# VH-VL binders against q9hc84r5073to5261, part 29

Target 1, 189 residues: q9hc84r5073to5261
Amino acid sequence: CICSMWGGSHYSTFDGTSYTFRGNCTYVLMREIHARFGNLSLYLDNHYCTASATAAAARCPRALSIHYKSMDIVLTVTMVHGKEEGLILFDQIPVSSGFSKNGVLVSVLGTTTMRVDIPALGVSVTFNGQVFQARLPYSLFHNNTEGQCGTCTNNQRDDCLQRDGTTAASCKDMAKTWLVPDSRKDGCW

## First folded at step 6 (VH-VL; framework fv_necitumumab)

Design s73
Fold by ESMFold2-Fast, scan of step 6:
Structure s73 (fold): chain C 189 residues (1-189), chain A 121 residues (1-121), chain B 107 residues (1-107)
Amino acid sequence: as target 1 above (189 residues)
Amino acid sequence: QVQLQESGPGLVKPSQTLSLTCTVSGGSISSGDYYWSWIRQPPGKGLEWIGYIYYSGNTDYNPSLKSRVTMSVDTSKNQFSLKVNSVTAADTAVYYCARDSWFPDYAFDIWGQGTLVTVSS
Amino acid sequence: EIVMTQSPATLSLSPGERATLSCRASQSVSSYLAWYQQKPGQAPRLLIYDASNRATGIPARFSGSGSGTDFTLTISSLEPEDFAVYYCQQRYNWPLTFGGGTKAEIK
């Protein structure tokens, strides 16, 4: 099952349903319904403030967070000498391309495309600050995903599953329900 | 089993700073799955959320209290703390610390027993 | 902020009766709603999260329902230990807000 986001607001769910959603908060992209494979979870934070004397939403980049077992991996883009560079934080510590720990491998392609692999699960996630793609094997994750990426069921009819367990007519409406509290921002929507 | 315990002075004088600490036992405060919150309850009244902190130090506060409140975390002691500046009689309340499960449950799933703080001279 | 309104303020019932408690949000909170029980002198206890999911250890007689702006907590058959104050909380937007509470008391 492959879930993508591109153009900053265009989404394609694990079963191929397309929709457009413009959010300012942190949202659940995907999580396991039943914790079977390390409670794997993916989040997209639309305004991630990595460092700022006076933070403003317009100055904060996006970040994609991966929770797996007790590990927290954050992928974001930072400015270095006026140029964008990928930054990978593994349990809040910056790591370099080629770093691996507890079955999780991180790499950077070029300067901004970050990738996280969990080979034992056949999982890979890529992010460059604007485009994201998550690949999960259907054989392991079928009937066990929810979030903005929808269900991994090979059936588009249940893709717009909302937080409350009902199915929305529009995945754009579904996407709003996967809001996560954002401790850095007031008035997000 | 994870448990939370509040500690700090039960009496604070008007205009001074109220300082409380929450000690987490049976589990680590350094977890990406949880925020850690403070909630208060004036005697005979309802519940008011004060703010939360993540183990990295990131915080968010109730706008009604934001100008007077700071939270901090000490991962080496497995503790997080609350300071409320310039207190008045309106700050008299039972103060609770709580584990804030923001993913997947979105609820306060574990609460401390509460500590009464009285603001009086 | 999102205002949460609970009704009734007080519910007087006998053991064995069904209790229905209402919680209304000033705007849609989707299913991001939790229910807590508080007994005198004790901390609140989580009963229901995400509108309808029972927390670990909560008896089956407690159930939650609703979405959007209208939510209900139902206790199918009141036990003596269920006479307490119940609070709803929206988790949809910041600041987090609670209802004013419904006190379930013995008739």
Scores: ipSAE 0.006, ipTM 0.464, lowest interface PAE 15.1, mean pLDDT 84

Design s74
Fold by ESMFold2-Fast, scan of step 6:
Structure s74 (fold): chain C 189 residues (1-189), chain A 121 residues (1-121), chain B 107 residues (1-107)
Amino acid sequence: as target 1 above (189 residues)
Amino acid sequence: QVQLQESGPGLVKPSQTLSLTCTVSGGSISSGDYYWSWIRQPPGKGLEWIGYIYYSGRTDYNPSLKSRVTMSVDTSKNQFSLKVNSVTAADTAVYYCARDSWFPDYAFDIWGQGTLVTVSS
Amino acid sequence: EIVMTQSPATLSLSPGERATLSCRASQSVSSYLAWYQQKPGQAPRLLIYDASNRATGIPARFSGSGSGTDFTLTISSLEPEDFAVYYCQQRYNWPLTFGGGTKAEIK
């Protein structure tokens, strides 16, 4: 199953349903319904602030977060000498392309395309600050995913599964329900 | 003011099923803003989250208890319930129901008073 | 699961003193952390949500700080009613997990 987002707002779910959603908060892209494979979870934060990214009232970049077992990996883009570069935080510590730990491999292609692989699960996630793609084997994740990426069931009728377990008429309406709690003082909605 | 109240037997025999109900008053359980959770606390010990249910019937359980736990919701009675199968002395605890806010509080903002369930022959 | 560790297990202080309670997560929980107060024989009461926001009705002497893996609950000047057990909880991922608690007791 393949889920992707491009153009900042266009999504294609694991079963191939397309929709458009512009959110400014943190949303669950995908999580396991039942914790079978390390409670794998993917989040998209539309306003990720670090010390360097909060300078002079500048807008904070997007970040993709991956939770797997006891590990947290954050993929974001930062400005270095006026150019965008990928920044990968592994358990809050910056790491370089080629880093690996506990079955998780990290790499960077070019300057901004970050990739995380979990070979034991056949999982691969890529992000460059604007576009993401998550690849999950149907054989392992069948009927066990929820979030903005929808279900991995090979049936588009259940793709717009909301946080409350009901199916929305449109996946745009579904996408909003996957909002991760965040403070409203950050202007998140 | 929203209030939660637990009810159910205070004594359960080993190997039997523990059954508790939480009644919600002063507010609707049929709200998209809240999950409804059970938490337990063995005497003199800390807190353990058991699981949640949403008014649609959607549930998620603590993996340590998942094989023995079932939750259900009855929106017409404004109640949700917990069943724990095959109980042992390790299941002796005060059981709390709680409202699980995911926005803006991101917390258990309202708790029931708790009910002690003792597993003993 | 995310393991939450609280320290110290017991904090012995006098009224008027400042209390500092620590909570550490085994992995980053961002700001998704809550603090609860529990008095003997009572249900826990929400104090702080999202690491630093006071719940409605909670006195200004309670404050929370931290992000990622290290969090602190501070009581600027202990009142007699503040001697209780305090629990932290991560709200970042399932299953939801609590720390082992810190008991604030009078000297």
Scores: ipSAE 0.005, ipTM 0.462, lowest interface PAE 15.5, mean pLDDT 85

Design s75
Fold by ESMFold2-Fast, scan of step 6:
Structure s75 (fold): chain C 189 residues (1-189), chain A 121 residues (1-121), chain B 107 residues (1-107)
Amino acid sequence: as target 1 above (189 residues)
Amino acid sequence: QVQLQESGPGLVKPSQTLSLTCTVSGGSISSGDYYWSWIRQPPGKGLEWIGYIYHSGSTDYNPSLKSRVTMSVDTSKNQFSLKVNSVTAADTAVYYCARDSWFPDYAFDIWGQGTLVTVSS
Amino acid sequence: EIVMTQSPATLSLSPGERATLSCRASQSVSSYLAWYQQKPGQAPRLLIYDASNRATGIPARFSGSGSGTDFTLTISSLEPEDFAVYYCQQRYNWPLTFGGGTKAEIK
């Protein structure tokens, strides 16, 4: 199953449903329904690209977070001497390309494209500060995912699964229900 | 259909700067899905990646060329450009621009036709 | 940098025969491997991405396999238009690197 986001607001779910959603907070991209493989969870933190905070204003991803077992990996992009540079925080500590711990491998391709691999699970997550992609094997994760990336079931009819367990008519309406409550400080949406 | 077209002088004198532009048509260079790359091929030899640029201006260059190469992007003209400083005969090659697909293909999915640049006095 | 080695340098075959082209990486590139075809006087054309996925418009006779350090491009039955130079490229780490190419030529 492959989930992607690009252009700050365009999403493609694990089963291939496309939708547009403009969020300004942290949202659950994907999490396990039943904790079978380290309670794997993906979060995307969004913000306005510029100071303009109108409904039509562009949104940009700020950081992608991965929770796996007891580990927390954060992928973000910072400005270093006027250029964008990827930054990977492993349990809040910066790590370099090639770092690995407890079956999790991190790498940086070029200066900004960050990748996290969990080879035992066939999981790969890529983020460059503007687009992300998550790859999860259907054989391990089928019928056990929820979030903005939808269900990994090879059936688009259940892709717009909301936090309350109901299916929305529009995945845009589903996406806002995956807001992380703790991320709503200072009025973000 | 997205198309890429290289342009620039076909002859450059040794020690001068080689300057090429790639024009993108049928699609926006400001797309977050793509990087934009330059690749070269000396006559009778293989392919060498030069560098990429993202629409934000972020670049990365092949370390073998990094001291001599700069790339820039002009989103208003839907173009990106390559400059290679202090050229020698070793820089004689066909230069290709290419769309560097990050999703879904993870590959150079669209190439320009290439432009031959000869470094000669 | 990751060094990509292709073998053989030249492959001489007749139309209708099966072609097998090898590409070896100096270190694991997982499945981040692409194959390109280049005909004389033309730009390279994407054939295979992510080791085994055919690009849009590529005939079914082309297939890719492998992972880690060893990769293969197979052409099940050569057509006249398939005689060209083939390049592999690793997409795993920067700088992006290509193999030296394998030239498929008519015997």
Scores: ipSAE 0.006, ipTM 0.519, lowest interface PAE 11.3, mean pLDDT 86

Design s76
Fold by ESMFold2-Fast, scan of step 6:
Structure s76 (fold): chain C 189 residues (1-189), chain A 121 residues (1-121), chain B 107 residues (1-107)
Amino acid sequence: as target 1 above (189 residues)
Amino acid sequence: QVQLQESGPGLVKPSQTLSLTCTVSGGSISSGDYYWSWIRQPPGKGLEWIGYIYWSGSTDYNPSLKSRVTMSVDTSKNQFSLKVNSVTAADTAVYYCARDSWFPDYAFDIWGQGTLVTVSS
Amino acid sequence: EIVMTQSPATLSLSPGERATLSCRASQSVSSYLAWYQQKPGQAPRLLIYDASNRATGIPARFSGSGSGTDFTLTISSLEPEDFAVYYCQQRYNWPLTFGGGTKAEIK
């Protein structure tokens, strides 16, 4: 099951449903319904690319967060001497390409493409500040994912699963229900 | 390594349906890494994106063509197809299928050879 | 849709000369910009992705630069096989759109 986001607002779910959603807060990309594999969870923090905050304005992902077991990994892009570089925070501490701890491996390709692998689960997550991709084995995660990435069931009819357990008519409507409520305190909606 | 090959009639009559198939070899179409796209090029003109399909059957089409275009995928045959309804002379073009990589290279990284489709009586 | 404008439409140069091709987007496409080369009777070939990254097998004489709305493809020293039509493409938003092309032709 592979879920992707690109262009700041274009999503492809684990079952291949495509939709467009322009959020400006933190949203749940995916999480386990039943905590079987370390309660794996992915979050995307989105903001406006510029100070213009109109409905049509471009969205820019600020950070991708991964929660696995008791660990928190944050992938973001920062400016170093006028150039964009990937920054990986492992439990709030910056780490370099090649770092590993408790079965989690991090790497950076070039200057901005960050990757987190959990080999025991066949899980891989990549982010470069503009696009992300999450790869989960169907054999382990089928029928156990929810969030903006949808359900990993090989059935698009259940992809638009909302936070309250109902299915929306459109995945755009589903996507907004995966808002992390506390992120609204920063003025997002 | 991975190759794409277009096939279908090279001549279609006005008002009929243009139907093409792209066969993928050397790799699986059931990969979440890629969309699969059709692009066309009228003689002497530039490139126009028609639409994409994902292995699950999800599609999106260029708004200029959306009312006349349908794409489908057959994962058991490693193929995806294009249908354009109600063709006119303006649909005469070389049609290309392409692998649409959106991460990490963000490009059409592999193209078929192209097939010329002429719309004439 | 995002409109891509390429200039010049035709570039007439001799082998060994430097070629500079421009591509402008009607709105910011960040770095989501690809360049393709097309020779007569052939499919387009990927040269550059993400504005500045050379695709596998592409010679070092090809380089891409730019971000936002203004992009450049540079060929540092033209070889005979480089005379072709070059297209830019924005990958930022759907529908995907191409520039009108720049034809590099021998003088």
Scores: ipSAE 0.007, ipTM 0.489, lowest interface PAE 12.0, mean pLDDT 85

Design s77
Fold by ESMFold2-Fast, scan of step 6:
Structure s77 (fold): chain C 189 residues (1-189), chain A 121 residues (1-121), chain B 107 residues (1-107)
Amino acid sequence: as target 1 above (189 residues)
Amino acid sequence: QVQLQESGPGLVKPSQTLSLTCTVSGGSISSGDYYWSWIRQPPGKGLEWIGYIYYSGYTDYNPSLKSRVTMSVDTSKNQFSLKVNSVTAADTAVYYCARDSWFPDYAFDIWGQGTLVTVSS
Amino acid sequence: EIVMTQSPATLSLSPGERATLSCRASQSVSSYLAWYQQKPGQAPRLLIYDASNRATGIPARFSGSGSGTDFTLTISSLEPEDFAVYYCQQRYNWPLTFGGGTKAEIK
């Protein structure tokens, strides 16, 4: 199952449903319904690309967060001497490409493309400050995902599963229900 | 099912601290799906949001009131509270507590009945 | 802060008539707008969330529309219990702000 986001607002779910959603907060991209594999969870923090804060304004991803077992990994892009570089925080501590702990491996391709692998689960997540992609084996995660990435069921009919357990008519409407309330500290709603 | 009820003194002297508590029944305040808010309404006027608290203790306050307001939560008692320091006659209002829903409503979906607080000597 | 302006301040109508209430935001609030009804001596009651969705238990005669800066609450045929003050609220940015209210009163 592969879920992607590009262009700041375009999403493709694990089952291939495409939709556009312009959020400026932190949202649940994916989490396990039943905590079978370390309660794996992915979050995407969004902001406006410019100072313009209108409904039609472009959105840009700020950070991608991964929770796995007791570990928190944050992927973001920062400015170093006028140049954009990927920054990986592993339990709030900066780590370099090649770092590995408790079955989680991090790497950086080039200067900004960050990757997190959990080889035992066949899970791979990439983020470069513009796009993200999450790859999860269908054999392990089928019928056990919810969030903006939808269900990993090979059936698009159940992709727009909302936080309250109901199915929305459009995945755009579903996407807003995955808002992380505490993300309001970033000044979003 | 879920109900909210305000409690606290109905009369506060100028320059003192206004203290109110909201008791939540029929549901848990420790839910990740809700913020808990205070809203006030001066007699004959409109609604003004004061602030909210998440069960983790995260708070946000209306900037016009931020220097005088604190909120706290007590998850063991299923309550959250409001304190407004240095009150004046302008703080006379009906104070409401409310549940701030983030799914699916994105609104104040449940309100307390309100309690009138008069600031007078 | 985002300023919410409601018009008219007072709407005088008879039962059975259609009511149209306006709410305007000083900047775009997308669809993050709610409507509340308040009767004298009572707490506000949620009517509409996310601009157009009716809250549980709200009669079908209430409908919300709009996006961005201009929003409307429509009551298709006023019942006696609908004479109340209506408030809009933006939930797009801090601080949360309400309109000044529109009072629907019997003509």
Scores: ipSAE 0.007, ipTM 0.504, lowest interface PAE 13.3, mean pLDDT 86

Design s78
Fold by ESMFold2-Fast, scan of step 6:
Structure s78 (fold): chain C 189 residues (1-189), chain A 121 residues (1-121), chain B 107 residues (1-107)
Amino acid sequence: as target 1 above (189 residues)
Amino acid sequence: QVQLQESGPGLVKPSQTLSLTCTVSGGSISSGDYYWSWIRQPPGKGLEWIGYIYYSGSTNYNPSLKSRVTMSVDTSKNQFSLKVNSVTAADTAVYYCARDSWFPDYAFDIWGQGTLVTVSS
Amino acid sequence: EIVMTQSPATLSLSPGERATLSCRASQSVSSYLAWYQQKPGQAPRLLIYDASNRATGIPARFSGSGSGTDFTLTISSLEPEDFAVYYCQQRYNWPLTFGGGTKAEIK
């Protein structure tokens, strides 16, 4: 099952439903319904303010966060000496391309494209600040995903699954329900 | 089944600190789906949101209270607390704690019964 | 901050009549609006969330409508227990703000 986002607002769900959603906050892209494989969860944070963003003029980039077992991996793009570079935080500590721990591998392709692999699960996630793609095996994750990426069921009719377990007529309406509540401040939705 | 109960002194002297605690029962405060808020209501007047705290310790306060407010959370006791510094007669109100549901309700879905705090010398 | 204005301040009606309460936001709050009922000496009670969804246990006579800046709470046929103060609240932006309230009282 492959979920992707491009152009900052265009989404394709695991079952191939396309929709457009412009969110300002942090949203659940995907999480397990039943915690079978380390409670794998993916979040898109549309205003990720790092320690450097304590400056009043600092801009907050986008970040993709991955929770797996007890680990948190954050992928974001920062400005270093006037150029964009990928930054990977593994449990809040910056790590370099080739880092691996507890079955999780991280790498950077070029300067900004970050990748996280969990080989035991066949899971791969890529992010460059503007585009993401998550790849999950149907055999492991079928009938056990929810979030903005929809259900991994090979059936588009259930793709717009909302947080309350009901199905919306529009996946754009579904997408807003995957808001992470603590992210809702300073005018975000 | 979830219930909230406020506790604290009913009388506070001007210039002192008002301290209240909210105890959550029938459910865990350590939930990602809820903020925990304080709201107050002066006698005969409307509702004013004071602020919220998340179980992680993250807070957001109403700017109108001008840095006089601090909230804290104790997940082991299933409680969250409010402190208002330098109180005046204008802080006399019924204080409510509430569960701040962001999904699906997008509302304060459970309220404590409220506790009257009078600021008087 | 987003200012919420409720009208009328007081609504005098008889049991069995239809009540229409208005709430206006100073800027768009999309559908992020809730309605609460408060009876004397009691905590507020959630009636409507996300502009039009009835909370669990709330009677069908209560309905909400609107989006953007203009919202309405309708009680199709007032029961004696419905005479109370009603507050709207925007949930769109911080700080969270309430309207001044509409008191529904017996004529």
Scores: ipSAE 0.008, ipTM 0.486, lowest interface PAE 13.2, mean pLDDT 85

Design s79
Fold by ESMFold2-Fast, scan of step 6:
Structure s79 (fold): chain C 189 residues (1-189), chain A 121 residues (1-121), chain B 107 residues (1-107)
Amino acid sequence: as target 1 above (189 residues)
Amino acid sequence: QVQLQESGPGLVKPSQTLSLTCTVSGGSISSGDYYWSWIRQPPGKGLEWIGYIYYSGSTDYNPSLKSRVTMSVDTSKNQFSLKVNSVTAADTAVYYCARDSWFPDYAFDIWGQGTLVTVSS
Amino acid sequence: EIVMTQSPATLSLSPGERATLSCRASQSVSNYLAWYQQKPGQAPRLLIYDASNRATGIPARFSGSGSGTDFTLTISSLEPEDFAVYYCQQRYNWPLTFGGGTKAEIK
């Protein structure tokens, strides 16, 4: 299963349904319905601000967060000496390309394209501040994903699954329901 | 079907700048799903990756060439280009442009036919 | 820089024989490895991506396998058009690097 976002607002779900959504807060891209593989979760934070991430930034950039077991990996882009550069925070600590811990590998291709691999699960997540892609094996994650990336079921009819368990007429309407409530601040929704 | 075609001078004098253009047809260079790369191959030798560019203008280059290389993109013409400064005979090679797929298929999935550039006086 | 080493440099075989080409990385590249075929006067062509997935249009006789640092490209039964140079490429870390190539030549 492959989920992608590009152009800042265009999404393709794990089963290939395309939609457009512009959010201001943090949203659940994907999470396990049943916690089988470390409660794997992906979040897209449209206004990510931390002390370390904003030290060199003029504004709060987008961030993609990965929660796996007890680990928190944040991928964002910041400004270093006038150039955009990927910043990977592993449990709030900046790490460099090639870092690995507890079965999680991080790497950066060039200056801005960040990748996180969990080889034991066949999981890969790539983010460069503008585009993200997540690959999850169907064999491990089928019938166990929910969020803006939809269901990994090979059936587009159930892709627009909302937080309340109902299916929306459009995935744009579905996407709104995956808002992380704690992210509501500064007028976001 | 997407195709890539290299163009530029086949002969460049030592110390000058080698300039090549890759024209993309059958698909958009500004899709966001792909990076666009240059690879070269000296006669009788192997492949060397030069660098890539994203349609936004973001680039990265092979460290062995970084001080001499620049790439640019022109989304209105569906083209991207390569410049190699201060060339020597060691830069004589067939130059290929390629579509650089990131995820999920990490590969150069489409290649141009290549153009031979000879550096000689 | 990750160094990719291919062996053998030259493989001399007859049509119908099985070919096994090796590629070794100086450090783990996970499954981020691609194989390309290059015929004389032509651009390289993608054969295998992510170590074991065949690209569109590539015949079933081509298969890739591998783990961490050791990868293999297998051609189960060589056809005349398969005599070419094969390159492996790691996609794991920057800069992207290629092996030196293995030339499959007709005996």
Scores: ipSAE 0.007, ipTM 0.515, lowest interface PAE 11.3, mean pLDDT 84

